# VH-VL binders against q8ixk2r445to577, part 90

Target 1, 133 residues: q8ixk2r445to577
Amino acid sequence: FFGMLQNKGLTDYCFDYNPPDENQIVGHQVILYLCHGMGQNQFFEYTSQKEIRYNTHQPEGCIAVEAGMDTLIMHLCEETAPENQKFILQEDGSLFHEQSKKCVQAARKESSDSFVPLLRDCTNSDHQKWFFK
Below, E stands for the ipSAE of ESMFold2; O stands for the ipSAE of OpenDDE; V2 stands for 0.75 times the mean of E and O plus 0.25 times the DockQ between their complexes.

## First folded at step 3 (VH-VL)

Design ra14 (framework fv_retifanlimab)
Fold by ESMFold2-Fast, scan of step 3:
Structure ra14 (fold): chain C 133 residues (1-133), chain A 120 residues (1-120), chain B 111 residues (1-111)
Amino acid sequence: as target 1 above (133 residues)
Amino acid sequence: QVQLVQSGAEVKKPGASVKVSCKASGYTFTDYYMNWVRQAPGQGLEWIGVIDPSGGSTWLDQKFKDRVTITVDKSTSTAYMELSSLRSEDTAVYYCARDLGRYSYGFDYWGQGTLVTVSS
Amino acid sequence: EIVLTQSPATLSLSPGERATLSCRASQSVDYYGDSYMNWFQQKPGQPPKLLIHDASNRATGVPSRFSGSGSGTDFTLTISSLEPEDFAVYFCQQYDNWPYTFGGGTKVEIK
């Protein structure tokens, strides 16, 4: 799958990555932003290695969650995906992070007037359901 | 307990190469990015570059791209920084430092430093 | 690259006094409400030690007398009441953009 990764509960919001440097910046948090349908910073690919890849900038970025953290952060992609970069997109739309055994949920970011994807205990909430558009 | 242990001091001639090691212990080596930073005696800090130990992907400051290679050996949990074509202005203490994504990009654990002296 | 300018270069104070250290960035280091600015303490013969991350968050084990503030391009490290062990060099560091850069340092010395 590929395209804009949209939230079922926050219906107008999509995964978005807009780093200050168009090349080779990592470590910034993935955010949720109003879906614009144009791809660009909202275009992601779900790969056979269970990666969520961001190919708009070079080098290619892969979403990861660091040990003990709950935030989704952009990392460098590797030839073989490390465990912290593996997500299972399940049939019900939940996005399961294998290493932590938690699900990606749309949530409000305290430090700004923004929404972000965070790891939370898996529930049936629509805020934990995602689809490519 | 997390530790980063670096190789010992080196004295090199101009034009030579130096390879500094940084052996990690007390954590899963492949879960954390490793940075290299140098500091000339009595001067400030200068970032050299970073490596993702899980696969070896690197990014280097343009200033160092043609002379620096950063590598890892996952079997020994060791990172290496090799600097070639040494000049006297490369005399500095070289540090490895661990980071972990956004919130840990403060270089939370540092090696003890390796003094590299370049002189004839 | 982002240039960080620290001021003053040297701050001469006595134990018990308040220290205020400034760091200015040549461009914003903010990203969606967070500031990608860290502060380190360095003593002679030692590697730098993380004090503050993300502009205002104290690192684990750092005493409450240390506080960070600011956003965008203008950042401050405050030590509310200097202890003898606080006389050291302090560096700011941005991690918003590659290459990561450090300020030139502020030396806090005993008067």
Scores: ipSAE 0.242, ipTM 0.776, lowest interface PAE 4.1, mean pLDDT 87
Fold by OpenDDE, second read of step 4:
Structure ra14 (fold): chain C 133 residues (1-133), chain A 120 residues (1-120), chain B 111 residues (1-111)
Amino acid sequence: as target 1 above (133 residues)
Amino acid sequence: QVQLVQSGAEVKKPGASVKVSCKASGYTFTDYYMNWVRQAPGQGLEWIGVIDPSGGSTWLDQKFKDRVTITVDKSTSTAYMELSSLRSEDTAVYYCARDLGRYSYGFDYWGQGTLVTVSS
Amino acid sequence: EIVLTQSPATLSLSPGERATLSCRASQSVDYYGDSYMNWFQQKPGQPPKLLIHDASNRATGVPSRFSGSGSGTDFTLTISSLEPEDFAVYFCQQYDNWPYTFGGGTKVEIK
């Protein structure tokens, strides 16, 4: 699967990554932004290694969850996907992080009209449902 | 100053519907979640659901999914809770409560409450 | 759902005394070092008032005599020295998972 990764509950919002430096793409948080279908910021790929890849520049970036965190951070992809970069996109649209045993949920930033994907306990919320468009 | 002002008391028959309003002021309405909580006379607090005013998405307790609808009117900064198929056990004070946000889910501001009485 | 059990149901104390209220969760409400527990105060005819969020953080305007502690499944609200206005019902509430749930409450009454 590839393309825009859109949330079902938070209508018209997609995974978005916009690093300050296009040549230094790791270490920043993945956010949610209105789906626009333009540029590279919203293009992701779900691979056979269960990675969510950001394929805009080389080396390629893969979404990871750092120890003790509930945010999605861009790391470099590795030849063998590390455990903290493995996700399962279920048939029902849930996006499950294997290592943390949590689901990716669209969430609001505090006192802001902006949004981010966060790890939360798995529920039946549409805010935890995702699909490629 | 943040204020949540709710609609007045309601008296309903079993099987009817009630719609309670909660008008918010003093802050950006769409920046905070709005929760609904009820409290039967002399009893504890029961969470009903929450809405994201920015998009209108809701989370409801399974207990209420078939009877409760939470909505907002962004133009008037008003949240609504509609409860249908009313029963006597729905008699309670209903509160709206603003959420603190992403990293803190305390309810920092509350409406004054709306008494809904269901009796035949 | 996560069940919250508060104890004692009623606490009879005099002004100036220390109050210790317990809230036990049926499962942990922690996630990566954060505890998703709130405490509320409620007086008759009024809505609840937020006292503590995230287990140990006082809400804005809350006097320093109120403090929250705990993690995992066991949480405590402490009032170091009771003031006359502190006699009320106190509820704990978790937001670790939906549905959000409240404890049954502890009534702090004057002896």
Scores: ipSAE 0.005, ipTM 0.602, lowest interface PAE 10.3, mean pLDDT 91

Design ra15 (framework fv_retifanlimab; at its last look DockQ between E and O 0.05; V2 from the best seeds 0.00; counts 0 for: pae O 11.5 > 2, placed apart)
Fold by ESMFold2, look of step 5:
Structure ra15 (fold): chain C 133 residues (1-133), chain A 120 residues (1-120), chain B 111 residues (1-111)
Amino acid sequence: as target 1 above (133 residues)
Amino acid sequence: QVQLVQSGAEVKKPGASVKVSCKASGYTFTDYYMNWVRQAPGQGLEWIGVIDPSGGSTWLDQKFKDRVTITVDKSTSTAYMELSSLRSEDTAVYYCARGFRYTEPYFDYWGQGTLVTVSS
Amino acid sequence: EIVLTQSPATLSLSPGERATLSCRASQSVDYYGDSYMNWFQQKPGQPPKLLIHDASNRATGVPSRFSGSGSGTDFTLTISSLEPEDFAVYFCQQYDNWPYTFGGGTKVEIK
């Protein structure tokens, strides 16, 4: 799949990646922002290796979760996807992180004006449902 | 024929607000985004923000986030941009510009521009 | 955000001469083989007019003397033989990354 990765429960919010240095895309957190499709900040590819790639520029980034963490961070993609970069987008829309056995959920960041994707115990909540547009 | 007609020139004092209108015709208003761009005298173009008229969602350059409000009135096919707490450096021609949704946001049609002068 | 640097700031040329305008982006504006760079012409007292979209595609009604080229970070607008109506300011504009940004412009003026 390729497109904007949109949340069902947090209506009109999409995965967004806006690193402070666009030439050093590694190590920054993925956020949620109003879906707009302007520029390439909100376009991701879900690959056959179960990666969520930020591939609008080179080098390509892959979303990862570091061990013991719940935040989605950009890493460099590798030829064979590491386990911490593997997500299963299921038929019901849940986005399952294989290594941690948790699901991606839309959540409010501590500030009142920010939303982020975080790992949480899997539920049937619409805030854990995602689709490509 | 696509046409964007903006409100007339305005002269304002520092600290005031201005609201510029942009009336669209010749196309389905809610099918396209409406952008706002300004040009200070002797300067280049600066993108301010955009609105999706169908749902009213807006996206603003962070430089303007606290001072700009972009709205639409679907019944009149009119977009509005309000800039508050005016300063002399806000003196510029303000343009509305139509863009396609998603990956082809060409600014293919522009309004005639609205000169806003902030006297100091 | 992506910074666009246009050069030269001013081209002083005569009618019939070839104009070459450059635009450099602070990072690539390419996506899957497409370049997300546009060019606009602005004459005094007028809004900008779209000339070239996606690096090399002429907009409707734009004369064939205008051509665009380039990819990645380096883009060029060429006017093969200047006509009197071509003396104007030219802007590049990227829409690869939000927010959208414009170059500072190149003024093409009569020598």
Scores: ipSAE 0.013, ipTM 0.633, lowest interface PAE 7.4, mean pLDDT 87
Fold by ESMFold2-Fast, scan of step 3:
Structure ra15 (fold): chain C 133 residues (1-133), chain A 120 residues (1-120), chain B 111 residues (1-111)
Amino acid sequence: as target 1 above (133 residues)
Amino acid sequence: QVQLVQSGAEVKKPGASVKVSCKASGYTFTDYYMNWVRQAPGQGLEWIGVIDPSGGSTWLDQKFKDRVTITVDKSTSTAYMELSSLRSEDTAVYYCARGFRYTEPYFDYWGQGTLVTVSS
Amino acid sequence: EIVLTQSPATLSLSPGERATLSCRASQSVDYYGDSYMNWFQQKPGQPPKLLIHDASNRATGVPSRFSGSGSGTDFTLTISSLEPEDFAVYFCQQYDNWPYTFGGGTKVEIK
């Protein structure tokens, strides 16, 4: 799969990565932003290695959750995907982070009007359901 | 406590290669990226590149891309920087420095530095 | 690449005086409300020591006389009252964009 990764509950919002420029596509937090249908910063690829890749710029970035954290951060892709970069997109739309045993949920960023994807305990909430558009 | 311990000083002739090591301790080696930075005598700091120790992927500044290789040995928690085709202007102290890790200070710990002298 | 310009190049002061150091970036180093700017202190024969991270946060163990401020392109490091051990070279460093870059340094020396 590839395309825009949209939330079922926060229905107008998609995964978004807006790097400082094409030379630095890693090291920053993945956000949620209004789905605009233009691809670009909202275009992701879900791979057979269970990675969510950002391929718009070089080097290619892979979404990761660092040990002990709940935030999704863009990291360098590896030849063999490390456990912190593996997400299982389940039949019900849940995006399960295997290493932490948690699910990606659309949430409001603390002290901000912005929305971000965060790891939370898995529930049947529509805020934890995702699909490629 | 976190420590980054680098290999000793090297004296090389032009055209040779040098490999500097940086042994990490006091934290989980694969949780932080590792940077290499150099400083010519009396000059400013120049970033060389970075490695993700978890898988070995690197990004290098264009100035160094053709001559530098950065690698890691996870079993010994050691990062390496190899610089080939040495020139006199490569004479510098080479540092390893920890980072990034999101929500932690970048470049929070540095090695003591390795002086590489290139002379004929 | 982002160019960092530090001023002044040299600051000659006596112990007890206030030091104010400037760092200007050629483009913004902010990302979604955070400023990706560090300040380092370096003494001869030693590696740089982190003083301030994210523009205004003191690193662990750094005395309260050191403070950082600014956002976007303009950043300041202030030492409220210089101690003898504070006479050193200070560098700003951005980590918003690759390649990471450092300023040219400000030398704080005894008058």
Scores: ipSAE 0.797, ipTM 0.911, lowest interface PAE 0.8, mean pLDDT 91
Fold by OpenDDE, second read of step 4:
Parts: sequence; structure tokens; C-alpha cells
Structure ra15 (fold): chain C 133 residues (1-133), chain A 120 residues (1-120), chain B 111 residues (1-111)
Amino acid sequence: as target 1 above (133 residues)
Amino acid sequence: QVQLVQSGAEVKKPGASVKVSCKASGYTFTDYYMNWVRQAPGQGLEWIGVIDPSGGSTWLDQKFKDRVTITVDKSTSTAYMELSSLRSEDTAVYYCARGFRYTEPYFDYWGQGTLVTVSS
Amino acid sequence: EIVLTQSPATLSLSPGERATLSCRASQSVDYYGDSYMNWFQQKPGQPPKLLIHDASNRATGVPSRFSGSGSGTDFTLTISSLEPEDFAVYFCQQYDNWPYTFGGGTKVEIK
């Protein structure tokens, strides 16, 4: 699967990544933004290695969950996907992080009008359901 | 101001069903989870389940999974908790309590409670 | 499920005294640096009132004499100086994992 990764509950919001430096794409948080389909910052790929890959630049980036964090951070992809980069996109649309055993949920950023994907207990909420568009 | 107003007291026979309502006002109904909690007379609090009004998804305690149905009517900003196959031990005050959609639910607002009495 | 044990069951104190209430969880309620524990106050005939969320954050309008502390499995609610209106039952509640669970409560009564 590839394209815009859109949330079902938070209507019209998609995974979005726009690093401040195009030549250094790792280390920043993936956010949610209105789906616009323009540019490369909303293009993701779910791979056979269970990665959510951001391949608009070389080297390619893969979404990871760092130790002690519930946010999604961009890391470099590796030849063999590390455990903290493995996600299961289930048939019901839930996005499950294998290592933490949590689901990716659309959430409001604290003290902000912006939104971010966060790891939370799996609830089967529409805010935890995602689809590629 | 946020308000949760519940339906009135109920008296039921064993084996019957009861449906308690919780009307929300003062906020966007679909932006917050709605929890259901009960409290038997002189006893502690027992969490029953929660619903996400935006999509209708529910999570129930395993103890109630076969007897409880939680629903919402978005058009009236009302949550419902239906408990079937009532038993005497189901006698309790039932509360609705607001959670948070985008953060962990804090249970910051509660309904006034609905007494459900189950007796033969 | 996570079992919460509160102690003592009853706490008899006088106005002006310090109250220390304990809540112990059967397993950690921490997740990525946050502790998902609430404290509630309940008076007869009333629904519970949220006092503390996330273990140590006072809810809106809660007096400063109420404070929450702890992490992992051990949590404490402290009332620095009891007011007459503080005599009530207090419950802890975890929201780290389904199902959410409450402690058995501590009754703070006047000596």
C-alpha cells in the first residue's frame, strides 16, 4: 500500500512529514495535517517488512518509535527493519505497533490546534483506523 | 457549561432489561469519550465500559460483555447504557462520565447518577 | 486487570491535620514517562469529583491543599491540612490499560 495515509475518525487528516532540512530527514516527528495530495510530504508506503516508509528522499526514512516515547519519529530505513519500526496495518484499518503493542491513534497535540499520531491502547476507535488513499 | 443529565430511577424485576440515558450539553459531544460506571449501595466504583461517540466504538469490561450495550445518539448528544438479564447484584447507581478523545480520559464531568433497583 | 489497593480503609483525623492516602497497583500504570492515575473525592449522594489526574496534576478548581504523587505502582494523595468539607471517601483509578479499574476507597472521617 502507498499514498496518503488518512485517518478515518479525524476526517481529512493524513500522515504528514516535512523536515526542515531536505538533506537531513531523520529525527523529527510525524504529524497529521489536512490531506492535500500535493508534494511529497504526505506520501508513504507500507512495505512487506512492515515499515511505514517515507521514500521521497535518499536515503529513505522509516517511521520508528523511540524508547520511552509515544510519538512517531522518522529514522533511516535499514536493510532489516528493526523492531521499533514494525507496524501491522490490519484489515479493519487499525495500525498496530508490534513492539509497544499499542495502536496508532490520531490525537491532538498538547496545548495546540495541531494533530499528531500517538501510540495508545487499542480501542477499535475510528481515530485508530487508517487507510491509504 | 458542561452538563451530563441522566434519566430517572428505575425499578426492575430480575431478568428484565434497563436502559439508562445520559444527555450531554455544553460541549461537542463527539469530541469526548463517554464512560459508564456503577456503584452498589455502600460499595466502591466499578467501571463498566466506554464509547467513542464519533464512531460508536466501545470497550467493555469482560464482566459485562454479554449483558451491556453502550450506544449514542449523536443527533441528541445522548449516550445510552443498556443492561440485560438483570440480577439483584446489579442494584446500583449508574453514572455516565466524560472522557477525552485525543488524550486519556480523566472523568472530569459526571452525571448525577441513576439508581437502578432490581428486586423480585 | 490492574487491581488497585487503597490504604487505610478508614482514616480518622481532625480538621487541620495532614492526611496521607495510599493506592497501590498490582502492576505499573506508567507509560512512556506518564502515570495514568486519577484521584476522586466522593460525598454521600453525589457523584465522584475528579481531584487529581496523571498522578500529580490537580483538576481545575481543586484547592492547593490536595496533591498527588507517585509513579509505577505506588501512589499517594495528600491533604496538607484537612478542612471540614474534606471529610469524604477518596478513590484512586487507573486508566493505563483496559479495563479501567478503581481502588476500594479510603474514608476520611472526623475524629
Scores: ipSAE 0.012, ipTM 0.641, lowest interface PAE 9.0, mean pLDDT 90
ESMFold2 (binder alone), look of step 5: mean pLDDT 91; pTM 0.927
OpenDDE, look of step 5: ipSAE 0.000; ipTM 0.603

Design ra16 (framework fv_retifanlimab)
Fold by ESMFold2-Fast, scan of step 3:
Structure ra16 (fold): chain C 133 residues (1-133), chain A 119 residues (1-119), chain B 111 residues (1-111)
Amino acid sequence: as target 1 above (133 residues)
Amino acid sequence: QVQLVQSGAEVKKPGASVKVSCKASGYTFTDYYMNWVRQAPGQGLEWIGVIDPSGGSTWLDQKFKDRVTITVDKSTSTAYMELSSLRSEDTAVYYCARGWTYKDYFDYWGQGTLVTVSS
Amino acid sequence: EIVLTQSPATLSLSPGERATLSCRASQSVDYYGDSYMNWFQQKPGQPPKLLIHDASNRATGVPSRFSGSGSGTDFTLTISSLEPEDFAVYFCQQYDNWPYTFGGGTKVEIK
């Protein structure tokens, strides 16, 4: 699959990656932002290796979660996907991070317009349901 | 406005258990982690652990793993920290503190609950 | 576990003077260019109040006389000109990894 990775519960929001420096494409947090028709920052590819790849800039990025963390960070892709970069997109729309046994959830900081995808305990919440558009 | 309101002071004997509550209001309870921190009289701060209120997963400092249980009641937006096998050195003010994600700062704190352990 | 060492333990100063507080970590608290270090102020009978997050960012409502600096293992909190209400205990805290840890505190007191 590929396209805009949209949240079922936070219906107008998509995965978005907008690094502040074109020379430092990796190492920054993945955010959620209003879905737009432009692709670019919001265009991701789900691979057969269970990676979520960002190919808009070079070098190619892969979403990862460090051990003990709950935020999604852009890392360099590897020839063989490491465990921290593997997400299972399940039939019910859950995005399951195998290494941590957690699910990706859309989350908002109170009193802020900032939204991010976070690892949380798996629930049946629509905020944990994702689909490519 | 965001508020974290904790239960009142407790006096316990050595070997007993204590359960401190922290009631949240003014935000969506399940969107934020709830941390527990303690401070012995005249001493520094010591992190105990954290809970994800959405599913109840906890992460504890190794020194507290065998004595601390952190739970939540989503229907009342309340977090609980239970400490068992109390010792005199557990005498401290216990605080709850809110964090948005794993790599985020504590933005709101409860007023604190004094737990005194004495014979 | 990351150990945070604050120095000095006590600063005895007069209103109007500059206060410089140090916090040193046993290992780096940086992650991809960000420093996961906070500073808190605590007054007797009150919970800690967030002053600085991410090493150098003032929390909402915190006066400009408070500034944070540093990266890696060495961090500094500076109060450019002490006001009477600034006499308190200050703690640094890292949130780069669990368990989160606090420094032992620096007490800023009137001489």
Scores: ipSAE 0.058, ipTM 0.684, lowest interface PAE 6.2, mean pLDDT 87

Design ra17 (framework fv_retifanlimab)
Fold by ESMFold2-Fast, scan of step 3:
Structure ra17 (fold): chain C 133 residues (1-133), chain A 120 residues (1-120), chain B 111 residues (1-111)
Amino acid sequence: as target 1 above (133 residues)
Amino acid sequence: QVQLVQSGAEVKKPGASVKVSCKASGYTFTDYYMNWVRQAPGQGLEWIGVIDPSGGSTWLDQKFKDRVTITVDKSTSTAYMELSSLRSEDTAVYYCARSFHWGEPAFDIWGQGTLVTVSS
Amino acid sequence: EIVLTQSPATLSLSPGERATLSCRASQSVDYYGDSYMNWFQQKPGQPPKLLIHDASNRATGVPSRFSGSGSGTDFTLTISSLEPEDFAVYFCQQYDNWPYTFGGGTKVEIK
C-alpha cells in the first residue's frame, strides 16, 4: 500500500510530514493535516517489513516510536527494520505497534492546537482506524 | 550513572588515520543517536555527523563525507569515529554526544573528549 | 547550512550584573510550535554543558538565574545576576536541520 494515510474518525486528516529540509528527514514529529492529495508531504508507503516509509527524499525516512514514548518520530530507515519501526496494519484498519502493544490514534497536540498520531491503548474507536487513499 | 567514556589522546602524522571510541553506559545504547563534534584548540564547535546505533545508518556533514566513517558495536555499546587522510587542521578535541530521544533533551550527555594531535 | 551568529563576541561584566547573549539564525529553526535551539556553557578543559534546550527549557540542575527565550531566528540567553562560576564561553546550537551547527560563542569575562 502507498498513498495518503487517512483517519476514519478524523475524516479530513492524513499523516503528514514536512521536514525542515528535503535532505534531512529525521528527528521531528509526524503530524496530521488536512488531506489535499497534491503535496508529497502526505505520501507514505507501507512495506513488506511493516514499515511506514517516507521515501520520496534522501535520506529515506521511516516512522518510529521510541521505547516508553507515545509520539511517532521520523527516523532513518534501516536495511533490516528495527522493532520500533514496525506497525501492523490490521484488516479492521487499526495500526498496531507490536513492540509497545499499542495502537496509533489521532489526537490533539496540546502545545500547538494541531493534530498528531499518538500511541494509545487499543480500542475500537474510529480515531484508531486508518486507510490508504 | 549515564555516561560516555572516550578513548585516550592520539598523536598522528599527516596522512595517517585515527579511530576514536565512545563507550556508553547507564542507558539503552540503541535508544539514542550518537553524534560526533570536534573543537580545534581555542576555537568553536564543529558537528561532524551522527549514527543511529540501532541499524548503523549515518549522516555526515559534506566537509567530512570523504574522510569520516562512523560505526557502532552494539555488543559493547561503543561508537567509533574514524578520520582518514589527517591534516594539521584536524588537530582538535573530538567529542561524542547523544541525541534524538523524544522527551529527553538533545545533546544532554557528552564524552570527556579525545585530543587528536596531527604533527610531524 | 544554517548559520548561527552570536553577539557580542565578548561580554565584559562584573559579578552581580545581568548578561544578555544573542544568537541569530540565518533561517527559522522552528517546527510546529517548537524551537530546536540549545544553549551550552563551556569552561576550559571541559566538554560543553547543556544549559537550555528547546529554546527556553532549563536543563536539570541548571540554576534559575539562567533563562532562554526567543523563536524562529532570534534567540536570547539571559543570566539575571552573574556569579563567579558563570564566567565562561556560551554557545548556541541548532538541531532543526542537518548539518547541526553551533554559533561562534560569546565569551563572558570578568571586567
Scores: ipSAE 0.086, ipTM 0.741, lowest interface PAE 5.3, mean pLDDT 88

Design ra18 (framework fv_retifanlimab)
Fold by ESMFold2-Fast, scan of step 3:
Structure ra18 (fold): chain C 133 residues (1-133), chain A 120 residues (1-120), chain B 111 residues (1-111)
Amino acid sequence: as target 1 above (133 residues)
Amino acid sequence: QVQLVQSGAEVKKPGASVKVSCKASGYTFTDYYMNWVRQAPGQGLEWIGVINPSGRSTWLDQKFKDRVTITVDKSTSTAYMELSSLRSEDTAVYYCARGFNWNEPYFDYWGQGTLVTVSS
Amino acid sequence: EIVLTQSPATLSLSPGERATLSCRASQSVDYYGDSYMNWFQQKPGQPPKLLIHDASNRATGVPSRFSGSGSGTDFTLTISSLEPEDFAVYFCQQYDNWPYTFGGGTKVEIK
C-alpha cells in the first residue's frame, strides 16, 4: 500500500512529514495535517517488512517509536527493519506497533493546537483507524 | 555513567587509511545514533556523519562519502570511523559523539578525541 | 547546508561581567514550535561540552548563569556573570538539517 495515510475519526487529517529539506530525514516528529491530496510530504508506503516509509526524499525514512516513548519519529530505514519500526496495518484499519503492543491514535499535541499520531492502548476508536487514499 | 573512550593518536603518511574506534559504556548502545565530528588545528568543528547502531545504516556528508566508512560492533558497543586516501588537510582531532534520542540532549556525550596527523 | 555565523569572533571581558554571544542561521532552524539549536563550550585540549540544547534548555550540571534564547534564525547565549572557568570558546550548532553544522565560534578571553 502507498499513498496518503488518513485517519477515519479525524477525517480531514493525514500523516505528514515536512522535513526542512531532503537531507534531514531523521529526528523530527511525524505530525497530522489537513489532507491536501497531492502526495509529497503526505505520501507514505507500507512495506512487506511492516515499515511505514517516507520515500519522497533520499535517503528513505522509516517511522519508529523509541523505547518508553509514545511519539512517532522519523528514522533511517534499515536493511532489516528493527522492531521499533514495525507496524501491523490490520484489516480493521488499526495500526499496531509490535514492539510496544500499542496502537497509533490521532491525538492533539498538548502544547499546541496541532495534531500528532501517538501510541495508545488499543481500542475500537475511529481515531485509531487508518487507511491509504 | 556514560563514557565514550576513543583509540590513541595516529601518525599516517599521505595516501594511507586510518581507523578510529569509540567504545561506549553506561547506556544501551543501540538506543542512540553515533556521530563523528572533526576539528583541524585552529579551525572549527566539522560534522562527518552518523550511524544507527541498531541497524548499521549510515549518513555521510557529501565531502566524505567517497573516503569514509562508519561501522559498529554491537557485541563490544564500539563504533569505528575509517578515513582513506589521507591528505595533509585531514590532520585533525576526530571525535565520536552520542546523538539523537528524543528524550535526551543531542551530542550530550563526546569521546576524548583522537589526533590524526598526516605527514611525510 | 545551513551556515551559522557567530559574532563577535572574540569577546575580551573581565570576571564578573556579562557576556552576550550571537549566532545567526542562514535559514530558520525551527520546526513546529521547537528550535533545533545547541550551544557548546570548548576549552583547549578538551572535547566540546553541551551547555544548552533546543535553544533555551540548560544541560544537566550546567550553572544557572548560562542561558540561551532566540528562535528562527537569531540565537543568543548569555553568561550573566563570568567566572574564571568560563573563559573558553563557544560554538552554536544546528541539528534541524543534515549536514549538521557548527558556527565558527566566539572566544571569550580575559581582558
Scores: ipSAE 0.489, ipTM 0.843, lowest interface PAE 2.7, mean pLDDT 89
Fold by OpenDDE, second read of step 4:
Structure ra18 (fold): chain C 133 residues (1-133), chain A 120 residues (1-120), chain B 111 residues (1-111)
Amino acid sequence: as target 1 above (133 residues)
Amino acid sequence: QVQLVQSGAEVKKPGASVKVSCKASGYTFTDYYMNWVRQAPGQGLEWIGVINPSGRSTWLDQKFKDRVTITVDKSTSTAYMELSSLRSEDTAVYYCARGFNWNEPYFDYWGQGTLVTVSS
Amino acid sequence: EIVLTQSPATLSLSPGERATLSCRASQSVDYYGDSYMNWFQQKPGQPPKLLIHDASNRATGVPSRFSGSGSGTDFTLTISSLEPEDFAVYFCQQYDNWPYTFGGGTKVEIK
């Protein structure tokens, strides 16, 4: 699967990553933004290694969850996907993080115009459902 | 002015179902979440679940997942909570409470409460 | 779930006195510098009333004598000088993690 990773509950919002430096793509948080399909910021790939890969830049980035965190941070992809980079995109649309045993949920921050994907307890909420568009 | 007006008191037998309504007015119904909270006589507050503005997404406490259904009717600006397989321990005042979103459930406005009594 | 423990269970005070209510969470309810904790006041026969949100922000119309403080796992509601209408039950409530949970409440009663 590849393309825009769109949330079902938070309508018209997609995974978005826009690193400040094109040559240094790691270390920043993945956010949610209106789905526009333009540029490289919203193109992701779900791989056979259970990675959510940001492969529009070299080296390739993979979404990871750092210890003790509930945010999605871009790391470098590795030859063998590390445990903190493994996700299961299930048939029902839930995006499950194996290591934390949490689901990725669209969330609103304090700012009215800021949304982010966060790890939360798995629920039946559409805000935890995702699909590639 | 924001108002949440709930349906009247209910008396039910064990095993029956009850559906409580919460009619909202004074604000844009579809801009807010609706939470349900109950309080047994002389006891504390227990959160039941929440429904998003569109009514498409709900989250329920695991304790209630098999017995509670939360819905909304946008055309009448009314939220509903249905509790099935009633037990005596379900006797409580049930409240609807407005929230902004899942990260800002301030519960700034509440319904007046609906007493549900379950007795043989 | 996050368990909230409020203390004391009952607080007996006189009008004009300072009330200090504690709410302790079984785990941190902070996220990026914000604390996801509400405080409510409830009087007999009435629904809860929001007093404080995000640990320290007074809700609209709430008198200045009410204040919230704390972060992480320890939170405090303070009533600087009790008014007769302030004698009620007070609940804390976290919304950092599912499910939302309430404390057991502190009853502020007249001494």
Scores: ipSAE 0.016, ipTM 0.605, lowest interface PAE 7.8, mean pLDDT 92

